# Ledger of designs, part 8: miniprotein binders against Neuralized-like protein 4 (NEURL4)

Target 1, 164 residues: Neuralized-like protein 4 (NEURL4), of Homo sapiens (Human) (q96jn8r1131to1294)
Amino acid sequence: TLEFLENHGKNILLSNGNRTATRVASYNQGIVVINQPLVPQLLVQVRIDFLNRQWTSSLVLGVITCAPERLNFPASACALKRAAWLLRGRGVFHNGLKICEKFGPNLDTCPEGTILGLRLDSSGGLHLHVNGVDQGVAVPDVPQPCHALVDLYGQCEQVTIVNP
Key: E = the ipSAE of ESMFold2; O = the ipSAE of OpenDDE; V2 = 0.75 times the mean of E and O plus 0.25 times the DockQ between their complexes.

## First folded at step 6 (miniprotein)

Design X4
Fold by ESMFold2-Fast, scan of step 6:
Structure X4 (fold): chain B 164 residues (1-164), chain A 100 residues (1-100)
Amino acid sequence: as target 1 above (164 residues)
Amino acid sequence: SKYRVTIEVEGDPEALKRVALMIRWIAEKLGLKVEIEVKDGKLRITIEGLSEALALALAEYLKLLAEDWGLKVEVKIEGGDSEEALELYKKAMELLEKLG
C-alpha cells in the first residue's frame, strides 16, 4: 500500500495511516514523498482535501531522483536545484529551470476534490493525470530510480493518497 | 478599503537585496508604508495602505519579477474579503496568460 514517508517537511503532520498529509503552519515546509519508487505503470494519486485562500500559489508535484528517506528538505520543492522535475502552476521545471511554459491545467487553480496523479510510461515519460484524465508527457526520459513528491505549498494544506 | 500585502521571497541574498530596494523605492513614490525584514536567506515585506487594485497589481508584478530573477515568492493579501481578492487575482492572471 502507498504511504507518505515519515521523512517530510517540518510543517507536515501525517495521519490516516500515513496516507493523509496536513500542513499545519505557514505556507511552506510542506514537502512529502511517496514511500516507494515511481516505477513504470504505477499510478500515484493524491486528492486535494483543503485549500486556504489566504495564499496565491498552490501545490507542486513531480519527481526527485535522490534517495528521500533521510533528505533534509528545503522550505519549498522549487528550491531543489538538483535531481528534481516539478510541475508548478502551468510550468514544468527541471532543477529550478523552467523547461515548459504551459502544460496541463493551472495547478494554482485546481479546486478541493481534484485528484492529481503521476505515472511513468514504458518509455520513461512522466505523465500528469487530472481527475483520471491523462494530460500527456510532461517530462520525457526521467532517470531511474525516481520518487513521487508533493509539495503542500501555499493554498494546499491537505492531501490524501487515493487508489486508482 | 485599505489592503495589506505581505510578500515572502526566498533565494539568493543579492537578489533579495535588489527586491527590497525596488519595493522600498516604489512604496516611497506612492506614499505607502513599508516594513522589510531580511533574515536567514528570507525576505519579508509588508506594505500597508493599498487599494484593492494596487494590492492585486503589486502581487502580480512581484510574482512575475521573482520568476524572472529565479526567486520563490508567496504573497498574502489582507483587508476586505481575502477570498474575493484572491479570486480577482486568479482572474487577472488567467486574462494575462491569454493575452500574451
Scores: ipSAE 0.000, ipTM 0.247, lowest interface PAE 12.9, mean pLDDT 80

Design X5
Fold by ESMFold2-Fast, scan of step 6:
Structure X5 (fold): chain B 164 residues (1-164), chain A 100 residues (1-100)
Amino acid sequence: as target 1 above (164 residues)
Amino acid sequence: SKYRVTIEVEGDPEALKRVALMIRWIAEKLGLKVEIEVKDGKLRITIEGLSEALALALAEYLKLLAEDWGLKVEVKIEGGDSEEAEYLKELAKMLEELLG
């Protein structure tokens, strides 16, 4: 069963059997990680439950290749300077550097109810799924093991893990 | 009250005077306290009493305005010692991301 790890950003509250993450303060300190490695063909999905339009940016999705169980998370995922591949807005970032300008839809504009998914293909390519639609390969050759990460940044204050 | 924005502008004296007048006008319309200092071709403007959103909007507007007038601009956003100070550092990062 997929769950969010008990190790998370300090503004996160887990509920619903650790399947719902709520950011209860501020706009940052909202990083959560899935409790098992993202192995090829596993589709990890989260639904956007609540957006607070007081903030400018929104949810960030991606993978990290370091062990997350005891990681001291920074205030935002984009502050991770190693072992991180992130999707933010329309950009793709590796260790804080933008490696692609436009990929998929703008994550800052996805409405409540949107289901976002991460999957590795058999060649190690990281795919983004939006409402069940594969957006293609965002990042080729992701090292393994890797772990799916969601940063409830800015507007995005709540997400829930969704199974098929 | 919570946020202080300090803007330093460098360039032509006539352009600096124009920037100072515009910022004073905006601050007056928004009921904000503003301090202006001019020395050695530099204009320093300090504005207090800004909300987070207003500080971001003002900083963005001033950068664009100064660029149009060929001026060099440096913006600093400061808060108290608290979670608000943490907010302001992240807000400055967000502002840079919005602009480029």
Scores: ipSAE 0.000, ipTM 0.135, lowest interface PAE 17.1, mean pLDDT 77

Design a18W (from L5 with R18W)
Fold by ESMFold2-Fast, scan of step 6:
Formats: structure tokens, sequence, C-alpha cells
Structure a18W (fold): chain B 164 residues (1-164), chain A 80 residues (1-80)
């Protein structure tokens, strides 16, 4: 029942019952949000379907703690200065501040077919999963409710929600 | 040049605990020296050894964070 919300970046087209998001223009305006709150133990996963290697950098993923249904998204998730915890490249960012230099694999180099997952542990710690492998705690004690966000930035032009 | 950021935060005790936890996490992950003191329901945080750019980024981050949590905040940046 997990789907991407109809409120999304203007370059996004949803298909496959709102389970596939495609960025149809440029390199930005590609933010999508999962329709259900990320509650503890829920594993939300997306698969990278298509990379356009003409662009530099790739997808960003994380969580937001504001209500997403009527949010005006900026051109890129990196511009969010409130209520946002993001993983970009190898960095972890809270509200635009880099809070960790090296966490997990470099998201700018993940190939097509990579499955990326987000999960909260019982203490509210945010975990990244890569191809089924838990990378550990990126952020402790995320406020609730929060929603999983994917920014189809740069190289990443398509993702699909995947069940565990 | 090295800079010091001092922040004083006042408000809801649970919000103060969360801010303190987040600052300790950031300091540990970025290798920053941080001192956190609790006085009469107020949180005082001092972070030293910062570049000018990082000091400004941290000060702005902390102001917006405190605002979002409904906390009263005072931030000072000093060359040290």
Amino acid sequence: as target 1 above (164 residues)
Amino acid sequence: SKYRVTIEVEGDPEALKWVALMIRWIAEKLGLKVEIEVKDGKLRITIEGLSEELAKELAEYLKLLAEDWGLKVEVKIEES
C-alpha cells in the first residue's frame, strides 16, 4: 500500500499505481514523498531504475517531519532548511547542515538496480539499508510523525517502491 | 582563525533534551569540542575550534532549530 504522494516536484510523473516516480525534465524539481508516515520497524525501499550519466551527483533520500500533502518543495532537497534529515553522497545533513562526513556508501555512485531502504529503530534512530544491508544509525531520535523523501536529483531519473 | 559559538536555549525540558542530544551527536561525528551545561532549566552550549564558515552555519542552524521547537535562543559567535 505504499505509494508516492500526488504532491511532488513539478518535473515528476507518477506511474505504476503511484509506485514509480520518473523525472521527465532537467536535473531537479524531482522530490517525492511516501504517502504513509515512517513508523518504527516499517522498511520503505526504492529501487534505482534509470541513471542518466550526463548529470553530476545523484539521488538524495531521507525524512521530513512536516506535513507533506501541501508542502511547496524547493528545486532540490538540499535547499530544505527546516524539518529535514537527508543522506546525500556520503554525507548526513540536518536542515542543510552536514552532521556527518562519511556514512554508508556514496549515493552518487550507486548503480541501476540498487535498492535503498529507510527504517526507524525502536529508539527512533534512522537507518539506511543498501541492498538489504543495514548501514547503521545515520540520525538518532527522529521526531514523529516523519515521512520518507526521495529527491530524484541529477543522474537518478527513475525509482520504484519495492516490497521487502 | 578559530571561532567559538555559544548558545543559550530556554523552554520545554523535552525539547532541550532533544537539542542537547543532537548537538552531542554532531560534535562526535564532526570531531568538534563541545561543552554542555544545564542551569536552572536552561541549556548552555559552547563549541570551540570552528572555522568562520562553520561557526556561521552552526549559529544559523541552531537559531532555526530552536525556533522550530518553540525555544528561546541566544547565539554568540566570537573569534578565539
Scores: ipSAE 0.509, ipTM 0.817, lowest interface PAE 1.9, mean pLDDT 90

Design a18Y (from L5 with R18Y)
Fold by ESMFold2-Fast, scan of step 6:
Structure a18Y (fold): chain B 164 residues (1-164), chain A 80 residues (1-80)
Amino acid sequence: as target 1 above (164 residues)
Amino acid sequence: SKYRVTIEVEGDPEALKYVALMIRWIAEKLGLKVEIEVKDGKLRITIEGLSEELAKELAEYLKLLAEDWGLKVEVKIEES
């Protein structure tokens, strides 16, 4: 069963058997990580439950290859300069560098109820799924093991892990 | 003005393949001019036509990526 790890950003509260993450303060310190490595064939999905529209930017989604159980999380996932492949807005970022300008939909405009998914293909390519639709390969050959990460940044104050 | 980034990396062959793969992917997605050479177990990458800001960001990215993979790395930024 997929759950969010108990090690998370300082503003996160886990509920619903560690399957719902809520950011209870501010706009940052909202990083959560899935408890199992993202192996090929596994589709990890989260639903956007609540958006606070006083903020401009929103949820960041991706993977990390460092051990997450004891990681001291930065205030924002975008501050990670190592072991991080992230999707923010329409951009794809590797270790803080924007490596693709326009990929998939703009994550800053996804409404409540949107289901976002991450999956590795057989070649280690990282795919984004939006409401069940594969957006294609965002980054190639992600090192393993890696873990799915969600940053409840800005507008996005709650997400829940959902099954396919 | 335009800038050039040159990076030389040395070490494990599989790590060198990953660095080369990432640079080729980035070049394709961002429309960058990239030259990659392998000689005597060293990987030399030259990226041209960069803004000063992108050159600095790319150099730091490549240096840290190579270091994380245990590779020896030298990076140079210059006006082109």
Scores: ipSAE 0.542, ipTM 0.835, lowest interface PAE 1.6, mean pLDDT 90

Design a22L (from L5 with M22L; at its last look DockQ between E and O 0.56; V2 from the best seeds 0.00; counts 0 for: pae E 2.5 > 1.5)
Fold by ESMFold2-Fast, scan of step 6:
Parts: sequence; structure tokens; C-alpha cells
Structure a22L (fold): chain B 164 residues (1-164), chain A 80 residues (1-80)
Amino acid sequence: as target 1 above (164 residues)
Amino acid sequence: SKYRVTIEVEGDPEALKRVALLIRWIAEKLGLKVEIEVKDGKLRITIEGLSEELAKELAEYLKLLAEDWGLKVEVKIEES
């Protein structure tokens, strides 16, 4: 079954059989990674459970292509300079470089209850799904193996893995 | 002032193809002018019309990407 890895940002507490991640302090140090590689056809989904509106930005989603079990996570996912393809706000970022200005909806404005999904197509293209709607290809040809990552940054203090 | 970034990468043809695909994707999404040449196991990429800040960011990004993929890389930034 899909679970969040025990290796995570220092402000994270896992519960619900490691399927719920809660950021218990501050606004950062909230990176979690899914335990299984994101293989083609696998749709990994998380639901936004709680938003703290004292902060301005919200969660970041994406994939990493390095082994996550022993990775030293930075304070925020966007500080990753290698092996990271990320969606933040409306931007697409690879290894810290913004490679697309506007893609999909603004992740900083998704309300509680939103279900966000990541999926690889048969050509290795990374797709974002929002409430079941495919937003298209954010990044082509992602190297494999890769793992889905959620950064509970800013407003987003809790997410839960949900099945299709 | 505008800047130009030139990158030469050498190595595995499949890895070179992947670099070329990614750079064309980025150039299309950001509206950048890019030229890519392939000959004898070498890939030459030239990106024009950049601010100094973006040129530095792209050069570092491309250098680290090529190194991570096991490719020999040389990067040059120049005012144009």
C-alpha cells in the first residue's frame, strides 16, 4: 500500500498508518515522500486536509529521482538543486530552475478538500491531476525510478493519501 | 545587456537526446531562442537573449544536469 516514508522533514508527524502527514511547527521542514516508485499508470493522490491562512504560499508537489530513504531534506523542496521536478504555485521547477511560468491551477489557492494527483504517462511525462481532472504534461521524460514528493509548506499543514 | 549561454556535452547518444528534448521543452515554455547541433557524439546548445541572472542560472542548471547524467560538459557565458 502507499504510505509516506519514515524519512521526512523534521516538522512532520505521520499518523493513520503513515498515510497522513501533519506539519506540527513553523512553515517549513515539511517534505514527505511516497514509499513506492511512481511507475507509469500509478496515480498517487493526496487530499489537502488543513490550511493555516497565516501563511501566504502553500504546498509543493513533484518527484525526485534519487533514493529517498536516507536523503537529508532541505527546509523547502525548492532548495533541491538536483534530481527534483516540482510544481509550486503555477510554476514548474526542475532542480531549482523555473522551466514553465503557468501550468495548471495555482497550488497556493487550492482549498481544503482538494485532491492532487501525480501520474507518469507511457512516455515518462509527468501529469498533475486536480480533483480527478488531468492538467496535462508538466514535464516530459522524467527519469526512472522516481518518487512522488509533497512539501507541506506554508499554509498546508496536513495531507492524506487517498486512493482513486 | 543580453547574454548568451553555450553548452557542449559529450557522451551516450540516448542521454544527449534526452538533454536536447528537455532544453527544447524549456525554451518553448519560456519563449527562449535556442539552437541545438549534434555531430560525432557531441551536442552543442546555444541559448540567446538572456538576462545576466537567467544566464547564470541556466549555465549552472545545465552543467549540473549533464554531470548528473554522466556527460562531459563545458559551459560558457558571454555578453552578446
Scores: ipSAE 0.713, ipTM 0.867, lowest interface PAE 0.9, mean pLDDT 90
Fold by OpenDDE base, look of step 7:
Parts: sequence; C-alpha cells; structure tokens
Structure a22L (fold): chain B 164 residues (1-164), chain A 80 residues (1-80)
Amino acid sequence: as target 1 above (164 residues)
Amino acid sequence: SKYRVTIEVEGDPEALKRVALLIRWIAEKLGLKVEIEVKDGKLRITIEGLSEELAKELAEYLKLLAEDWGLKVEVKIEES
C-alpha cells in the first residue's frame, strides 16, 4: 500500500492512513515522501485537494534517490542539493540546478482536483502524468531505487495519494 | 578568460554509460559544448569555454551527479 512516510516536513500532518498530507502552518516545511520506491511501469499519483490562493507558487513534485527514512528535510524542496530531481512550475531541476525551462504544464497553476503522477519507463525515464495523460519524459534516466517526493509549498495545502 | 572542467569517473560500466548519456542530455539542454570519452572502465568529460563561476558550479554539479549514481569521481578546473 502506498503511503507517506512518517519522516516528513515539520508542518505536515498525515491522515487517512497516511495517504493524505496536510500542511497546517505557514507556506513551507511541507515535504513528504511516498514509502514505496518507484519501479518501472508503476504509476504513482497524488491529487491536489486544497489550494490557498494567497500564495503564488505551488507544489513541487519529483523523486529522491537517497534513503528517505533518515533524511533531514529542508524548509523547501528547492533547497535539496543532493539526490533530487524536481518538477517546479514548468522547470526541471536537479540538485538545485535548473536543467529544463519548459516541460509539461505549469504546476503552479494546476487547480484543485488535478491528479499528478510519476512513472518510470523501462529505460529509467521519469514521466509526468496529469489527469492520467502522459506529458512525456522529464528526465531520461534516474538512479534506482528512487522515491516520489511532494513538497506542499505555497498554495498547495493538501494532497492525497490516489490509485490509477 | 575561459575555463575548462574535466571530470574522471570510475565505477560500474552500465552506470558509466548511463551517466554519460545523461550528462550529454544535460549539456545539450544547457547549450554547452561537451566531450565525452568512455574507455577501459573510465569516463572522462570535458567542458570548455566557461566562466570561472560557471566552471565551479558545473564542477560541483557533475561531481554530485556521479556520486548519486554510486560512482567515484575526480574533478579538475583549469584556465584554458
């Protein structure tokens, strides 16, 4: 069963069998990691449940390739300097470096109810799915094992893991 | 003046291959000129025509990338 790990950002409250993450304070400290590593052809999805429109930025989605259970999370995913492939806005980031300017939809403008998914293909490529539609390869090859990461940042105050 | 970054990577042959392809992809996305050589279990990557600041940034980035793939890496920055 897919769940968020108990090791999470300081402002996160887990519920619904650890399938729902809610940021209960401020605009940051909202990183969560899914317990099971991504494996090829497995689609892992989260739904944006609630947005606070007083902020401009929104959630960050990606993967980490280090052990998540003992990770000391920074206030935001963009501060991760190691083992982090992130999708923010329309950009692709790795270890803090912006690699791609335009990829997929703008995550900062995804409305409530949007279902975002991550999937590894047989070649190790990381795909983004939006409402079930494959947006293409964000990263052609990522190290394995890797875990899906969600940063409930800015507008994004709650997400829930959903089945395909 | 311009600077050059050279990295030498050792490790699993499959990992070296995959890292080489990934770095090529990254270089293309960033519009950088890169030379990549894989020989005898070693990967050598050279990037030319960089500012000093960019050279330092890329050197550190490439080092971290290689380490994330479980590879041994050495990095050299020099004025060209």
Scores: ipSAE 0.402, ipTM 0.754, lowest interface PAE 1.3, mean pLDDT 93
Fold by ESMFold2, look of step 7:
Structure a22L (fold): chain B 164 residues (1-164), chain A 80 residues (1-80)
Amino acid sequence: as target 1 above (164 residues)
Amino acid sequence: SKYRVTIEVEGDPEALKRVALLIRWIAEKLGLKVEIEVKDGKLRITIEGLSEELAKELAEYLKLLAEDWGLKVEVKIEES
């Protein structure tokens, strides 16, 4: 079953059988990782449960390609300089470098209730889904194994893993 | 001013193909000119039209990427 790993950001509280992550302090230290690696037939989905409009930026979504169980997470996902492919705002980032200016919706404006999905295609391409709608290939060839990552940053205070 | 980054990499052929594909993807998405050639038994990739800041970021990114993938790498920044 899909769950968030016990190894997570310092400000995260896991609940609902480790399927719900809540950031309980500050605006950062909110990285969580899905416990199973992505495989082509797997669609990992999270629902945005709570947003705090005090902050201007919102969650980051993506994958890491290194083993997550004992990794020391930085304060924010955008500080990951190795093995990370991230969607932030409208941009796509790899190991801290912006590699695409505009892809998909602006994550900073997604409302509560939005369901965000990640999957790999047969070529290793990373796809974003928004409320069930495939947004296309964000990243052409992600090394495997990789794990889905959510950074409950800024506005985003709670997400829950949901079934497709 | 405009800058160029040149990367020369050597190592596993499949890793070299993945590096080349990724660099071409990045250059296309950022609207940068890229040239790829084989030189002296190495893959040489040149990316043109960079700001100084992006050239520095790209050079460090490429060096770390190549090392992480087990490739021998040289990265050079030049004003063009």
Scores: ipSAE 0.369, ipTM 0.732, lowest interface PAE 2.5, mean pLDDT 89
ESMFold2 (binder alone), look of step 7: mean pLDDT 83; pTM 0.784

Design a23L (from L5 with I23L)
Fold by ESMFold2-Fast, scan of step 6:
Structure a23L (fold): chain B 164 residues (1-164), chain A 80 residues (1-80)
Amino acid sequence: as target 1 above (164 residues)
Amino acid sequence: SKYRVTIEVEGDPEALKRVALMLRWIAEKLGLKVEIEVKDGKLRITIEGLSEELAKELAEYLKLLAEDWGLKVEVKIEES
């Protein structure tokens, strides 16, 4: 059973058996991590439940390769400089460097109800799925073990883990 | 646009392959000109056509990437 870890950003409340994450304050401190490593062919999916349009940008998705159980999370996933591969807006970022200008849809404009998925292929390539559609390889070779991360940043105040 | 980054990486062959793959991917996605050469048992990588800011960011990124893979790395930034 996939759940969000109880180690998370300070503005997060978990509910629904740790399958729903809600950011209850501000625009940041909203990082959550899936409780199991993202192993090849496992599709981890979250649904956007609530958007607060007071803020400009929205959620960030990605993976981290450090142990998440005792990690002291920064205010935003973008502050991770060593162990993070992130999808933000239209870009792909590795350790703070934008490594791709336009990949998949603009995450800042995905509406409520959108289902976003992360999956590793057999070669270690990280894929983004949007409403069941594979967007292709965002990152070609992610070190393992790695863990799926969602940063409920800006507009995105609630997500729920959903099964395929 | 006016800068070249050269990185020379030494260490485990499997780790060298992973650094080369990532760099080739980044160059392709950012539209950068990259040349990869194996010489004297080392991986030498040259990226050209960079702004000064991007050259500095790439140099630091590549140094940290190589170090994360346990590789010895030397990086040089030159105006071209």
Scores: ipSAE 0.367, ipTM 0.703, lowest interface PAE 2.3, mean pLDDT 85

Design a25F (from L5 with W25F)
Fold by ESMFold2-Fast, scan of step 6:
Structure a25F (fold): chain B 164 residues (1-164), chain A 80 residues (1-80)
Amino acid sequence: as target 1 above (164 residues)
Amino acid sequence: SKYRVTIEVEGDPEALKRVALMIRFIAEKLGLKVEIEVKDGKLRITIEGLSEELAKELAEYLKLLAEDWGLKVEVKIEES
């Protein structure tokens, strides 16, 4: 059973058996991590439940390769300078560097109800899925073990884990 | 003016292949001119045509990337 870890950003409230994450304050401190490692072919999916358009940017998706259970999360996922591969807006970032300018749809414009997925292929390539559609390889050769991460940043105030 | 970043990485051959793969991927996506040479357990990478800011960011990134794979790394930035 996939759940969000109880170690999370300080503005997060977990509910629905730790399958729903809500950011209850501000625009940041909203990082959550899936409890199980992202193993090849496992598709981890979250649905965007609520967007607050007071803010200009939205959620960040990605993976981390450090142990998440006792990690001291920074205010935003973009501040993770090591062991992080992130999708933000249309960019792909690794260890703070933008390694790809345009990949997939703009995450800042995905509406409520959008289902976003992360999957590793057999070669360790990280894929983004949007409403069931594979967007291709965002990052080749992600080290394992790694864990799926969602940063409920800016507009995105609630997400829920959904089954494929 | 334009800058050149040269990085030399040494260690496990499989780790060198993985670093080279990532650098090739980044170079393609960012439209960078990159030269990669692998020989005798050493990887040499030269990236040219960079602004000073990007050269500094890439140098630090490449150092961290190589260290994360347990490799020895030396990086040099020079005006080109």
Scores: ipSAE 0.339, ipTM 0.709, lowest interface PAE 2.7, mean pLDDT 87

Design a30M (from L5 with L30M)
Fold by ESMFold2-Fast, scan of step 6:
Structure a30M (fold): chain B 164 residues (1-164), chain A 80 residues (1-80)
Amino acid sequence: as target 1 above (164 residues)
Amino acid sequence: SKYRVTIEVEGDPEALKRVALMIRWIAEKMGLKVEIEVKDGKLRITIEGLSEELAKELAEYLKLLAEDWGLKVEVKIEES
């Protein structure tokens, strides 16, 4: 059973058996992490439940390769300078450096109801899935173990883990 | 006006192989010129044609990448 970890950003409340994450204040402090390592056969999916158009940018998702259970999360996932591969807007970022300018759709424009998925292929390549459609390899060989991360930043105030 | 970053990495052969593959892939995506040399248990990576700001950012980034894989790393920035 996939759940969000109890260690999360300060503005997060977990509900629905730790399968729904809601950011209850501001625009930041909204990082959540999946409880199980992302292994090659596993597709982790979240649905965007609620967007607040007061804010401009939206959610960030990706993986971290450090142990998340006692990690002190920064205000934004983009402030992570170690062990983080992130998808933000159309960019791919590793440890704060933009390593790819255009990958997949613009995450800042995904509407409510969009299902976003992360999966490792057999070579350790990280894939983004959008509404069931594989966008290709965002990162070719992620160190293992790694954990899926969602940053409920800006517009995105609620996500729910969904099964295939 | 142009800078070169040279990084030397030591450690587990499998980790060195994976770091080399990752750096080649990142260089391609960023449009950077990269030379990678493997000698025994050491990996030498050279990136040229950088601004001073990008050289500093990239040197720090590559150091952290190698450390994430448990590797020993030494980095040098020089004008070229």
Scores: ipSAE 0.340, ipTM 0.670, lowest interface PAE 2.7, mean pLDDT 86

Design a54F (from L5 with L54F)
Fold by ESMFold2-Fast, scan of step 6:
Structure a54F (fold): chain B 164 residues (1-164), chain A 80 residues (1-80)
Amino acid sequence: as target 1 above (164 residues)
Amino acid sequence: SKYRVTIEVEGDPEALKRVALMIRWIAEKLGLKVEIEVKDGKLRITIEGLSEEFAKELAEYLKLLAEDWGLKVEVKIEES
């Protein structure tokens, strides 16, 4: 059973059996991590439940390759300079460096109800799925073990883990 | 002015292969010219035509990438 870890950003409240994450304050401190490693072919999906249009940027999605259970999370996932592969807007970022300019849809414009998924293929390539549609390889050959991460940044104030 | 970043990476052969493939992929996506050489069991990677600011950012990134794979890395930035 997929759940968000109890170790999370300071502004997060978990509910619904740790399957729903809500950011209850500000625009940051909203990082959550899935409890199980992202093993090849496991599709981890979250639904965007609530967007606050007061903010301009929205959620960040990706993986980390460090052990998340005791990690001290920074204010935003973009501040992770090590062990992090992130999708933000249309960019792909690795350890703070933009490694791809335009990949998939703009995450800053996905509406409420959008289902976003992460999956590793058999070669370790990281895939983004949007409403069931595979967007292709965002990052080749992610080191394992890795864990799926969602940063409820800016507009995105609530997400829920959903079954494929 | 243009800058060159050179890294030398050594360690586990499988990790070296993974880092080399990742760097080639990133160079392709960013439109960077990259040269990779194998000398004395080490990878030598050279990237040229960079601004000073990006050379510094890229050098730090490449160092951390190699370290995340458990490899020893040495990085050098030069005006070219």
Scores: ipSAE 0.361, ipTM 0.690, lowest interface PAE 2.5, mean pLDDT 87

Design a58F (from L5 with L58F)
Fold by ESMFold2-Fast, scan of step 6:
Structure a58F (fold): chain B 164 residues (1-164), chain A 80 residues (1-80)
Amino acid sequence: as target 1 above (164 residues)
Amino acid sequence: SKYRVTIEVEGDPEALKRVALMIRWIAEKLGLKVEIEVKDGKLRITIEGLSEELAKEFAEYLKLLAEDWGLKVEVKIEES
């Protein structure tokens, strides 16, 4: 059973059996991590439940290869300088460097109800799925084990884990 | 002014190959010219034509990438 870990950003409240994450304050301190490693062929999906339009940017989605249970989360996922591969806006970031300018749809403009998925292919390539549609390889070779991460940043104040 | 970043990486051959793959991928996606040389069990990666700010960002990135793969790394930033 996929759940969000109890180790999370300080502004997060978990509910619905740890399958829903809500950011209850500000615009940051909203990082959550899925409890199970992202193994090849596992599709981990979250639905955007609530967007607060007072903020201009929105959620960040990605993976980390460090142990999430002991991680001291920074205010924003983009401040993770080690072991992090992140999708923000249309950019792909690895260890703080923008490694791709235009990948997939702009995450800052995805509406409520959008289902975002992460999956590793057999070669360790990280894929983004949007409403069931594979966007292709965002990064070619993610070390394993890795865990799916969502940063409820800015506009995105609530997400829920959903099954395929 | 333009800057050059050079990184020399040594260690496990499979880790070196994976670092090279990632750097080639990034260069392709960002439209950057990168030169990769394999010599005497070491990888030498050079990226040129960078601003000072971008050179510092790449130097830090390449160092962390290599270290995450358990590789020994030396990085240099030079005005070119």
Scores: ipSAE 0.423, ipTM 0.723, lowest interface PAE 2.1, mean pLDDT 87

Design a58M (from L5 with L58M)
Fold by ESMFold2-Fast, scan of step 6:
Structure a58M (fold): chain B 164 residues (1-164), chain A 80 residues (1-80)
Amino acid sequence: as target 1 above (164 residues)
Amino acid sequence: SKYRVTIEVEGDPEALKRVALMIRWIAEKLGLKVEIEVKDGKLRITIEGLSEELAKEMAEYLKLLAEDWGLKVEVKIEES
């Protein structure tokens, strides 16, 4: 069973058997990581449970290739300068560089109830799924092992892992 | 003004292929002109049509990408 790791951003509270993450303060310090490596064909999905419209941007979704169990998380996923592939807004980012300007839907506008998924294909390509629809390859070749990451940034204050 | 970034990379053939794949993908997604040459175990990649700021960002990115794969890398930025 998939769970969020106990090592997480300092504003996170885990509940529901470590399957629900809630950001209980501010707009940042909300990084959570899935407890198992993202191996090919494993679909990791989270549902957006609560959005606070006080903030302007929303969650970031992606993968990291460093070991997450003892990682000292920065205030936001965007501050991960190395070993990070991130989906933010409409962009795809690798190590701080925007490598694609328009991929999938705008993550800043996904409503409550949206289910977002990450999956590696057999060639190591990272895919985003939105409400069951594969958006295609965001990056062609992610080094392994890697781990799925969600940054409950800005508007997104709660997500829950959902089974495929 | 336009700038060109060239990297020359040496090392493991599998790592060279993976770096080339990633750079070609990025160039296609950003609409950049890229030239990739493989000869005598060395990879030469040239990206053209960049602003000065993007050329500097790209040069740093490409250097780190190659180093993360354990490759020896040399980077050059030129006005073109």
Scores: ipSAE 0.565, ipTM 0.807, lowest interface PAE 1.5, mean pLDDT 88

Design a68M (from L5 with D68M)
Fold by ESMFold2-Fast, scan of step 6:
Structure a68M (fold): chain B 164 residues (1-164), chain A 80 residues (1-80)
Amino acid sequence: as target 1 above (164 residues)
Amino acid sequence: SKYRVTIEVEGDPEALKRVALMIRWIAEKLGLKVEIEVKDGKLRITIEGLSEELAKELAEYLKLLAEMWGLKVEVKIEES
């Protein structure tokens, strides 16, 4: 069963059997990680439940290659540097460098109800799925083991894991 | 003026393939010209047409990427 790890950003509250994550304060400190490694063909999906329009940017999705169970999470996922491959806005980032421009839809504008998915293909390529539609390869070869990460940053204050 | 970044990488053949794939992908997505050459057990990658700032950022990133895969790496930035 997919769940968010009990180790998470300090502004997160888990509910619904650790399948719903709510950021209860501020705009940051909202990183959550899925409890199982992202192995090839496992599709991890989250639904955007609530957006607070006072903030400009929104959630970040990605993977981290360090062990998350005891990690001291930074205020935002972008601070994880070399350990994290991140999808933010329309960009793909690693270690502070934008390695792809205009990938998929703009994550800062996805409405409530959007279902976002992460999956590794058999070659280790990271795919983004939006409302069931594969957007293609965001990163061609992610080091393993890796773990799916959601940063409830800015507008995005609540997400829920949904089964395929 | 434009800059050229040349990276020579040495180590495990599977790691070399993965680094080459990633660099080719990034170059394609950023619209950069890249040339890759395998010679004497080393992978040589040349990226051209860069601004000075992008050349520095890319050189540092590619060095870290190669080191992340346990490869030995040498990086050179030249005005071209």
Scores: ipSAE 0.309, ipTM 0.703, lowest interface PAE 3.2, mean pLDDT 87

